# VH-VL binders against Laminin subunit gamma-1 (lamc1), part 2

Target 1, 169 residues: Laminin subunit gamma-1 (lamc1), of Danio rerio (Zebrafish) (Brachydanio rerio) (q1lvf0r505to673)
Amino acid sequence: RDDEGWKGKQRDDSSVPVQWSPSSGEISLISEDYFPIYFVAPDKFLHNQLLSYGQNLTLNFRIQRHDARLSAEDVVLEGSGLRVAVPLIAQGNSYPGEETQTFVFRLHDTTDYPWRPTIKHADFQKLLYNLTSIMIRGTYSAQSAGYLDNVSLVTARRGPGTPARWVEK

## First folded at step 14 (VH-VL; from k0 with heavy chain Y33W)

Design k3
Fold by ESMFold2, last read:
Structure k3 (fold): chain C 169 residues (1-169), chain A 118 residues (1-118), chain B 107 residues (1-107)
Amino acid sequence: as target 1 above (169 residues)
Amino acid sequence: QVQLQESGPGLVKPSETLSLTCTVSGFSLTEYWVHWIRQPPGKGLEWIGYIYHSGSTNYNPSLKSRVTISKDTSKNQVSLKLSSVTAADTAVYYCARLDYYWGYFDYWGQGTTVTVSS
Amino acid sequence: DIVMTQSPDSLAVSLGERATINCKSSQSVSDEVAWYQQKPGQPPKLLINDASTRESGVPDRFSGSGYGTDFTLTISSLQAEDVAVYYCQQYYKRPHTFGQGTKLEIK
């Protein structure tokens, strides 16, 4: 099983299994009911990610069915006791569909659909300094599925360091 | 037209089991969830719980040890049992349909009054 | 459990005046709050979802606002048929809890 340590979680902290597809290289979450299920990122995306400040979190995502309803908290970051979130369409991203799309979220308090709540510049850096959670909502309607691939954190580091990325096939 | 109707005995003796049935029409129990909610006289609304399509259940922790919810999709019915009742369980009991996408209730039954009295 | 606390417990408002009902959650619930109207002897009726979206058939005088922990239901010009108890409900986490209710009367 090669889900790269990704976990599934609902807002009440209950666990949901993440599924892996060897043919597509995607992980998925499948709706059992109306309640949203989130992909929870493994440790390699967490802890001190200050070098990603002002850089992008990117992901490839698709949904099984077009009849989806987004929320204000589709992508959630937590760190240093702080929490910010955005809908999937934030920052110029297209509405998700059945075709895989790349979604890009700048890790900064951008004026174009900013992270919410609005926090100070220094607090966003503090959040990334001790990043404890990245959650990406996977399910958008009952009896449907969401498929995630190629999650990466871009860094500003100069040198041979490797950014945190999804396992490449 | 979407309809929900509660039925069951209006009077239950203390320590016995309260048993109610919600009969639905105008929608499928395979597409929508039905929850149980109660309202004691002159008081607010208390969510009781529901049953997943898979057969698993989710109950209010305050009632979990005494509540059983089941369904029969072929009869369009969702049932509630509450064991070991006391006078504190006297209430109007509602079944309500959850919105297709989210956890708010777009249609409610008329409610059935259950009185716990010896 | 997320506690939803409404204020006031009751209020009286003159016909045609503005009525304001507040609901505060014990933790953030994003915009995932619904408002219900319940008249005596009737089941609750859904008015507002997602803090501010009116349900079909609900008069324009009803409006909702809020995000996070503080939510408001406003009736901009009170009518006689608006006499009822009003409830807020969060659906951010389970159990989906309700406020204790606010009784609205005509002054």
Scores: ipSAE 0.485, ipTM 0.800, lowest interface PAE 2.4, mean pLDDT 87
Fold by ESMFold2, fold request of step 16:
Order: structure tokens, then sequence, then C-alpha cells
Structure k3 (fold): chain C 169 residues (1-169), chain A 118 residues (1-118), chain B 107 residues (1-107)
């Protein structure tokens, strides 16, 4: 809906409606197809997010099926003409399962937090300065579903601004 | 155990409709997708498309105005129709099973040659 | 559509020597490239998925590498049964497109 603003997208630019569960507060993508579907973040997570450099992108996620095949591009960031991605298990996260798990991705370009391709400090900062897309892959096998909740983008602000993190639906 | 077999007439006249059937065994059409791919003589492979479980389809844009794919789960069959054929549609037509997770093809039928000629 | 361009179109390699086949995509396809072998009179056979993952039953002499736009299939020590046409395929976007093929022959 308008307050949520999340969209579903496949890599060939086709749109897939995001589903909402009132009982759990989760949004979901349910695959009709083998082709991956991504949750696309709303505008509140985009644009100038430079103050999130070195901070965490956090999300709660679960899958319908305990088997999943991860890719190199399960979480994708685009901005300033740059693009980086990681598999869901990157940076020490556990494999997704049927129970909700918190996934944490540090927005930093060090070898401890590898994003692919490797880019310089300045370029990662430029990416976040004009962030145009955050995509979180929702489906991981044929005829599968993924459930997303509590996406937060932490900022390091001193004065009036976004809190260190927030809960999103 | 996994098998795919294409069948249909080997000769089709220009402007008519090419009609092929892929019969599968060793797996369920409710669990896996079967795609159609063709190969003109001495040339490379061209992806044609497939049908979703819902009955919706996804076709190669270069062919979509002329192609219809359907399935009959009770007969373990996926069918291809290509209308208004020309000599350019002469090819070996394959059906192939998609990997459970991704968009590459782990099992292929033997292929059936279709020649468009009067 | 994403265009997959293979090079060379044909190559001849002596038995026991290394063969290298390249595939370049018109835009990034991550690591989502498969390689197929098609022997004369047969359907294609899957060799490599995800750019570098060998399918079960494929000999160790076959290896793949690459990410983004540039991909390579390597046969470390050519054997007579490796005479075939080799195709790359991207499955990053639909339509899933194939390279034009590379004929591999014995010198």
Amino acid sequence: as target 1 above (169 residues)
Amino acid sequence: QVQLQESGPGLVKPSETLSLTCTVSGFSLTEYWVHWIRQPPGKGLEWIGYIYHSGSTNYNPSLKSRVTISKDTSKNQVSLKLSSVTAADTAVYYCARLDYYWGYFDYWGQGTTVTVSS
Amino acid sequence: DIVMTQSPDSLAVSLGERATINCKSSQSVSDEVAWYQQKPGQPPKLLINDASTRESGVPDRFSGSGYGTDFTLTISSLQAEDVAVYYCQQYYKRPHTFGQGTKLEIK
C-alpha cells in the first residue's frame, strides 16, 4: 500500500504485486515462476543516504521452503551510476529458513564487508549520496515465497533526523 | 529416468501453423518448467518461451506474435504452435527442462526437425 | 535482449593441449551463465552453471570462470571426445539468450 510503498520487480522490469499479511505484518512475494522476484524499497530509503555509510541495513526475512539457492545478487544497491550486490549469506549471515531471521549488511567497502564488485571508499559514499535502488530478493526456488519485515536503514545523525534505526512494514 | 520427447509433423507448408508436442516422464509438470528452444540448420540456439502454471506465458519478443504454448498436465505434455511459418522457421525444435532453481536447462529432448517447404 | 557473443567462432587445438572459449555479454549478467556442449547429431548437454560450477559427471578438465560481462570456458587437456560446438547462455534476464557457438576441432 501507500504507507508501505514496497514494490515487486523481476530483472526484466516486469512488476509483481507485493502481498500484505495483516496478521503478521509481513509483506511477501509468491512466485508463480522460477524467475527471481525482488522487493524494491520505497523512496524513504533512497536518495541522499550518505549518513548511513558505515552503518547497517537490517531486515527480517524468512522463506516458505527450507531449501534455497542463493545468488551473487540477493541484496542490490544502486546509486550515482554505481551498483553493488551481495548474497543473502554475506557478512556472516546464516542461511534463510522458514523461521524469521534478522539479516544485517554493513554499508561499507572493506574486505570484512565485501560487496561485489569491490569499489573505493569514495565510490561507495557516492553510491549512497544518490541512492536510486535497494532491491532485496524475495524468491529462492521454483514455486516459493519470501516474507520481509522490519527493514531499517540506520543513520549517523547528530541533530534532528532519522533515528538510528526504525521498524518498517 | 527424466525424459523429454518432441513429436509432430516434420514438414509444414509456408503460411500454415507448425504444431509440436513435448511428452515428459520422470518428473511432474507441476514442479518443473519445460521451455521450447529451436536451432536453425547450422546455426545457434534460440529460446522460444514457456507457459506458467497459471496459464500465463512468457515468449521471446521476436516470436511472440506467432507463438502459442500450452500444457496438458494429465497427458504430461507441453505443446508449441507457431503460426504463419516461413522457410526461416525451419529448425530442430527442442523441449528442455529448466533447473529447479534457475534459468538453465538440465535435460533436453532429442529434438525434432521441422522443415517449412511446399 | 542481452546479446551473448562468443569468440572464436571456430578453433583447432592439438590433443592434450588447452582450449579456451570466450563469451561476452552486452550487459552485466552477474555470474548467471551456463555452458553447453553439443556433439554432432545430439542435443546440447549442460556442462557449467553459475559461470564456474561444474555439473555432476562432467570431467575435471572442463572449467568455467567469469563475472559481469566476460566469461571463459577452458578445457585443460583436450581429448578426442571433446570435439563439439560449445554454447554459452545467460539466464539473468528473459529472453534467456545463447551465444552463437564455438566449434572446437582437433588440429
Scores: ipSAE 0.426, ipTM 0.782, lowest interface PAE 2.8, mean pLDDT 86
Fold by ESMFold2, fold request of step 16:
Structure k3 (fold): chain C 169 residues (1-169), chain A 118 residues (1-118), chain B 107 residues (1-107)
Amino acid sequence: as target 1 above (169 residues)
Amino acid sequence: QVQLQESGPGLVKPSETLSLTCTVSGFSLTEYWVHWIRQPPGKGLEWIGYIYHSGSTNYNPSLKSRVTISKDTSKNQVSLKLSSVTAADTAVYYCARLDYYWGYFDYWGQGTTVTVSS
Amino acid sequence: DIVMTQSPDSLAVSLGERATINCKSSQSVSDEVAWYQQKPGQPPKLLINDASTRESGVPDRFSGSGYGTDFTLTISSLQAEDVAVYYCQQYYKRPHTFGQGTKLEIK
């Protein structure tokens, strides 16, 4: 019943319903269309997330079909009028499969963690200062489903601290 | 071998309905998408639209009010109707297969020329 | 609608020389650009997908590049059979739009 405010959108801003499974705690996107559908993160992951600079965005993801084709824009961040993206396999992540995998994306503009386009350090920080969108691609073929869980945006520590996490109970 | 073939009348009178059929072979309409694209004489390509597996449609907004696309998967056919035609609708009409994953067209029919004239 | 603008509208290139065709989109389309070749009386033929990936059976003298708004199709050594009109197409958003075409001729 409770998708925690996640929305489904296509690149032309068409809305697609997000499905929620109370038994598994996953949200899913199911497509009968070739056009990709993205999970769009709710407000709790947005706005001032500057403390996550240099930290990780993590997510658990699986696909229903094994014949997936990735894109340059499988994970997209927008903020302060700036936009960066990566393929799902960027930064050493494995190809998605039918079994749930953890994907990790470091929120940093270094050559070791490429986001595209390349932007300056200050601009990546400005992007996170006013983060307006996080999109995670859910569908990877003409007829497919994607399942998302446990999205977490880690924050930098001044001392002991707990990263923000998506937790279902 | 993947093949697409357009068929229909080559001459249509103004204000009447243009009706075309795309017959496909070598692939399944339950797995692949077929779109309609047209090319006026001496001009570029214009995407017309397609029909979802659900039966819903997606049309170019410029043509939406006059376009109807349907399919019959048992006959391997996708049909196009364009109502209230004018001379501006004179073009070569193509059906084309969408790539399995993406929005580009990997196979095209030979095209059929439709002329709108009295 | 995303407008795809090609340049030049036509060009003439000597056999064996390099031909370069540009395509610019009115907004970012990532790498989701395809290139087509169309010879007179024939349907378009897909050459390049995802800006730079050659389709199977396309000669390696054809190459594509670009990301965002600026894309290039290059024929490294023009052959007589390459005379055609070339189109770029974005498939980032619907409606999928095509450039106006670039006519390539032998000089």
Scores: ipSAE 0.414, ipTM 0.775, lowest interface PAE 2.8, mean pLDDT 86
Fold by OpenDDE, fold request of step 16:
Structure k3 (fold): chain C 169 residues (1-169), chain A 118 residues (1-118), chain B 107 residues (1-107)
Amino acid sequence: as target 1 above (169 residues)
Amino acid sequence: QVQLQESGPGLVKPSETLSLTCTVSGFSLTEYWVHWIRQPPGKGLEWIGYIYHSGSTNYNPSLKSRVTISKDTSKNQVSLKLSSVTAADTAVYYCARLDYYWGYFDYWGQGTTVTVSS
Amino acid sequence: DIVMTQSPDSLAVSLGERATINCKSSQSVSDEVAWYQQKPGQPPKLLINDASTRESGVPDRFSGSGYGTDFTLTISSLQAEDVAVYYCQQYYKRPHTFGQGTKLEIK
């Protein structure tokens, strides 16, 4: 086991090294700045994820400091030229802390799951069909680290019917 | 009370180096960030840069080659140097405070006017 | 760099009337926008953070809204002391950038 291809990225597109802990299996990012640093999911989570519509994205996460400031873009999905995001506490999740917690996010466009900005049902599916990025915010304050583990994107079993055809524009 | 105060020469000759100091009080440089921002006469605001707690710096790419920011935490001072100045560098220079979370500037110095002229 | 474009560049509003200033970003900046008020000879004063959160001490007549690329500062009932230049600022990513400013005067 290793970092499994996870990368670190800032919003200015600069790369940040991800640290991997062999003892815990966690990957971590540490910030010397006040801007957030994101974990960038590896390729195995991307591409056609249409069958994940209505399913859960789950992750184990903890932070070094307890004084976390959340943002509207703590978990970010990109695909088909579209971008949606939620705060880490969205959908009933708790505030991150020093102890590892499991965070669960339903990939659904309904108003019950406040992905922002709000997009059409068809567009959310289009986004998942051509999923190009999953970013999980790793740092929530300056001079602090975040630790990520056990990220899972649930994929539903293929049912009967004709799959929707989407082309990334 | 939180205070920031800019100081330095108000007149600098072309090609010389502009040098300013921001002295802060009411807060610690280990708990807050101090940024430099300038405003040419009658114009908008331009972010210059800041210095990390580690001592590393981050500058606006438009000024990066000419800017040097340093700090003396024991004196509660952050310094700005801008080399090879021209008339375009004439502006009111502000230092402003930012907390541990990204974003906005909640306290500003009164600003100091720097004129570049021969 | 993220370009912040305000509109209008200047406006005159009668006392007691609503003043609306818009700010558009060249890319999505989520809700990470601040608004400042600057009066002559003074530094900018922070009014709004996170697009819609009013700073302590700022009158209720000031409000901010928006998400993504379109943001608005509203003064519900213009007062004489509100005459100033207003700036939006994004802190989504470096470098920090400001709008060009909107000069608000009394009609």
Scores: ipSAE 0.843, ipTM 0.921, lowest interface PAE 0.6, mean pLDDT 93

Design k3
Fold by OpenDDE, last read:
Structure k3 (fold): chain C 169 residues (1-169), chain A 118 residues (1-118), chain B 107 residues (1-107)
Amino acid sequence: as target 1 above (169 residues)
Amino acid sequence: QVQLQESGPGLVKPSETLSLTCTVSGFSLTEYWVHWIRQPPGKGLEWIGYIYHSGSTNYNPSLKSRVTISKDTSKNQVSLKLSSVTAADTAVYYCARLDYYWGYFDYWGQGTTVTVSS
Amino acid sequence: DIVMTQSPDSLAVSLGERATINCKSSQSVSDEVAWYQQKPGQPPKLLINDASTRESGVPDRFSGSGYGTDFTLTISSLQAEDVAVYYCQQYYKRPHTFGQGTKLEIK
């Protein structure tokens, strides 16, 4: 077990190495200032994810300090030249804290799911069909780490059966 | 009460180094950053840079080669040096506060005018 | 660098009327935009953060909106004390950049 290919990235596209904890299995990022650093999902979460439409992206996450300021781009999806994002507290999720919590995000374009900017149904599916990036904001304040674990993207299967989960720990 | 105040020479000769100090009160430099921002006469605002708690710095690329920012946390002071000044560096220079959680400036000094002239 | 472009450069609005100032970013900056008011001889004063959140003490006639690349500062009913230059600022990524400013006067 290791960081399983997760990377760190800033908004200026500069790379930042993630830290992996052998004891907890978590990966972590820390920033010196306000500007966030994102966890970048490995390739196994990407490409044709059309069958994940309407399904959930789940992750375990905690922050080092109890106070944090969230943003409109805490979880970001990119594909087919399109970009959508949600705050970490979107879709009924709680504020992050020092204790690990599970966050759930449904990959759907309906107005009840506040992916921004709002895009057409066809475009959301197009985005998932050519998914090139999943980014999860790791840092929510300066000098404070964020910890990520157990990322899962649920995908439906053709035919009868239970949807499968792609898990990254 | 949160306060920032810029100080330094109001007149600098061309090719010399502009040197300013920002003295803060009502908050600690261990919990906030002080950024330098300037405004040429009748023009807009230009971000200059700031210094991290670690002592490393981040400057506007347009000024990076000429800017040096330092701090004395015990004195609540942040300093700005701008070398090789020209008339284009004539401006009101502000220091402004930014905290751990956002990238906008909630408190500003009154600004100090620096004129580059022979 | 992200370029912030305001429009118009200047406008005159009658007392009690609506004033609208626009700010466009060269790339998406999410909602990470602030608005400042600057009166002569004074430093900029923060009015709006996160595109639409008023700072404490700012009159409710001031409002901000927008997401992505297009942002707007609105004064619903212009008051005499609102005469100033207004600036937008992005803090999405380094370096911090400001709009060129919009001079608001009374018609």
Scores: ipSAE 0.779, ipTM 0.899, lowest interface PAE 0.7, mean pLDDT 94
Fold by ESMFold2, look of step 14:
Structure k3 (fold): chain C 169 residues (1-169), chain A 118 residues (1-118), chain B 107 residues (1-107)
Amino acid sequence: as target 1 above (169 residues)
Amino acid sequence: QVQLQESGPGLVKPSETLSLTCTVSGFSLTEYWVHWIRQPPGKGLEWIGYIYHSGSTNYNPSLKSRVTISKDTSKNQVSLKLSSVTAADTAVYYCARLDYYWGYFDYWGQGTTVTVSS
Amino acid sequence: DIVMTQSPDSLAVSLGERATINCKSSQSVSDEVAWYQQKPGQPPKLLINDASTRESGVPDRFSGSGYGTDFTLTISSLQAEDVAVYYCQQYYKRPHTFGQGTKLEIK
């Protein structure tokens, strides 16, 4: 398998190579610096994803080094000129470790799912109606790596035969 | 005990190269980043740049064409060279240690004053 | 480059009174703002990281808050030793940029 259109990006929009492992089926980002590098989702996860409102974004992730520092913006959604983010451990997720874990983020605006900034019910739906970016932070320390697999937007799809789940393609 | 100390000539002629050394103790240059920051007289702080553990560099775009930063881990030293100096480069020059994870500076040297004049 | 703008440029506050210093970024920097104190003749000293986390050894009268673009440093009861210039700094994106400074004086 290949990277399936996933890209690597720093906060200044500079491109970073995404690595792919045929044996593990994971994609990875390798850090040389303390600045975070993000996995950027391909088009099949974007555009009108309103059917995923109130549903889960799910991903499998691990880091090479357990001594990680999280941020307020480890998972970022952008759409309709709106932007929300959460730390990786938001909504009851465990700290990332060297073994692959499943992370689950409910796409909902209630205070139990504290996306920042807080936006109204209708605005969260508007964000998902024209989703322009999903970014998942891959690197959490210098000279380390992050590994991503099995990204899924529950009940979302983009066009005939193209599932929103990364693994279903 | 973490310490940083800047050293170098206090007077530099216009068009010459300013050369400074930061000597560190109490921590390893293989674990922590050291950055250069300057402060013109009576003015604010300006970040200059740093060198990655790999040897690659990252410089403030406003100074990038004139800056060279290097390090010697065995001597616990980080060096700054700024070429083609003018009076605008007169400042106190600091070296500062970055936090292990993020981009703020937890320890600073005392600073060294560099004056660019005839 | 992300511009950090502090206000006021200077302020005078009576001993024992509250001092408030503001910092505004030209774009969102999340909570990735640090505050430094620079006393006359000394290098800057880190006070606050991640907008609100006090460094070890910093008195409780110092506090920070903010998220996104608007940040504050508050000194709840000004002491004579707090006379200094205060700087905010963002570390969200390269290059690291500092505010222009706020000079705090005793009234």
Scores: ipSAE 0.542, ipTM 0.813, lowest interface PAE 2.0, mean pLDDT 88
Fold by ESMFold2, fold request of step 16:
Structure k3 (fold): chain C 169 residues (1-169), chain A 118 residues (1-118), chain B 107 residues (1-107)
Amino acid sequence: as target 1 above (169 residues)
Amino acid sequence: QVQLQESGPGLVKPSETLSLTCTVSGFSLTEYWVHWIRQPPGKGLEWIGYIYHSGSTNYNPSLKSRVTISKDTSKNQVSLKLSSVTAADTAVYYCARLDYYWGYFDYWGQGTTVTVSS
Amino acid sequence: DIVMTQSPDSLAVSLGERATINCKSSQSVSDEVAWYQQKPGQPPKLLINDASTRESGVPDRFSGSGYGTDFTLTISSLQAEDVAVYYCQQYYKRPHTFGQGTKLEIK
């Protein structure tokens, strides 16, 4: 019924309930404060995701209020004791708005508007080999909400066969 | 014309409650937060806390059991009460406006000195 | 609580010379650091937000830098009016904590 493995957390790791809309299929985080709340990806997006190196993390996102102030850490990856982050507009993404929009983040150490801190090719692969956290910031304005849907971690399988598509929600 | 002004008694006896009011102008308490910060003589700044637009509060854990912050938006006022005071609570008390999006303070009141002494 | 540690506690610099004040956090705070100037008998005044963004009306001689745990406030050419205590503040987590201050004086 509820494919809602997603959690809500603040930066101090305090838990915040994620809301789910049966009619839209979106999940949301609602805040009464500036202090950011993050969507935390469920286990199926984690662990050995090395096959996603050089591939895309994609998500559909919108905000309740048209204003937003981004941070350096709107999308955060942690793995193997390493941590990288980007603002939501990194890598050519548009500023979020009240209409749902697709955001695309390449899981690669060399990109336009790269993940920070800058890490080596091998370290990015190491991070994805034991991925322990994916966090997507949900709230960007006071007394507002963020709505997330359609999170996909694209994977590739090398060889002569057709690449397998792995969709994680 | 953003302004904040603290008011209240300058002298408070030990074990009593200190009570301060911050009166604001040039902005709306429905859109901005006002936080309380204090500075003991010759020392640094200590964040006390604030009240959300909803009426919920967030306080520094070091003071949490003794602090009450409230607001009256119709009077443009934010109030601080600190109970069971001791000499360690002697400080300049500031109210300050939080930036709309971030946790830094773009405007400060002039501060009011509160001395806790018998 | 995130501890913000400034260095030095006190600094004397000749007029027209460069002053550098450091701030170190006990854990990463991203770029979410502000700097304040406090002159005697006055409230703090915001100078820098987001580690490096100058507030409107702040002279160009003030600059900030840093990410993660290490942050720097620089005054490129010290003026007499810059004599003050300077504080860093993190706003990455609550409680939003301040450094202990750095007193800047003219030699």
Scores: ipSAE 0.504, ipTM 0.798, lowest interface PAE 2.3, mean pLDDT 87
Fold by OpenDDE, fold request of step 16:
Structure k3 (fold): chain C 169 residues (1-169), chain A 118 residues (1-118), chain B 107 residues (1-107)
Amino acid sequence: as target 1 above (169 residues)
Amino acid sequence: QVQLQESGPGLVKPSETLSLTCTVSGFSLTEYWVHWIRQPPGKGLEWIGYIYHSGSTNYNPSLKSRVTISKDTSKNQVSLKLSSVTAADTAVYYCARLDYYWGYFDYWGQGTTVTVSS
Amino acid sequence: DIVMTQSPDSLAVSLGERATINCKSSQSVSDEVAWYQQKPGQPPKLLINDASTRESGVPDRFSGSGYGTDFTLTISSLQAEDVAVYYCQQYYKRPHTFGQGTKLEIK
């Protein structure tokens, strides 16, 4: 698939088709109303991601308009029956705008802007060990699109090597 | 000044269709949504639904089969129709405003009482 | 649907004392909860949004807190004009749902 397996989802669990731009390589979502639509990460980002503990989830993102309202659940991780989330501006990230920005989120139970709700160290690792969902909020205002690109989940490598990166695109 | 005002018949017979109109002022229907919410006597609040700017609608599943919401932007009006009414539909009906970023209702009409009775 | 359950159903508090109303959601709703005050013969009045943000014009004795499934509305010092029914509401997902209401009276 051209969209690399990314899907769209609303909070009511309804499916929304993701649009793909051949020219830019971006995937996009647009909402008719004030409820958010999320990009749902494909299988390659999921399952045993324990080696991503302490590493970064990175993504390129922009919105069609500057008027965005953030939420506590702009980036959501689910696994082992646990759910944690952060707003897009967490951990020093800037507000999204019309220009593509890189957003960085450290996958750790203790960060400057912690994942909510706060969970124990062991539970965070358990979540990553059985990671079942990564959702990235795509829409931040009605009738306006959000654009996602270059999603990467860094994984630690055994030995003297540098962390491996799982890159979308 | 933001205002919403409900209007329509206060009495409807069983099996007939309840019809109400919400007239707004002080804001544009192109920038805000108008929702319908009702409150049976002595009970809590039940969200009914609203109409998108595109004209499509979103209803509470519990009422979806009987509800029709429409709008006339030129008249600043949003309408509610509820078919096949019963005594259970007796309530104060409110229209309320919601903006692009919020899921809460910052302005409400005074409400209009609709009684279903033969 | 997300069920919002308030507690208690009714509450009597002395003037000047603290009133606490709780609201529990059947699933996590993040911080997307609003609180309303309704007096007899009037529509609901918005007090708190996003769980803890006081609406403009609302006295600072009103405060909201909570995240996930447990939310609280607090009136630090009850005034006579605070007698009303209070409702919590989630806007996390459709359909919007309200708590059953809490009747607050003066003891």
Scores: ipSAE 0.831, ipTM 0.917, lowest interface PAE 0.6, mean pLDDT 93

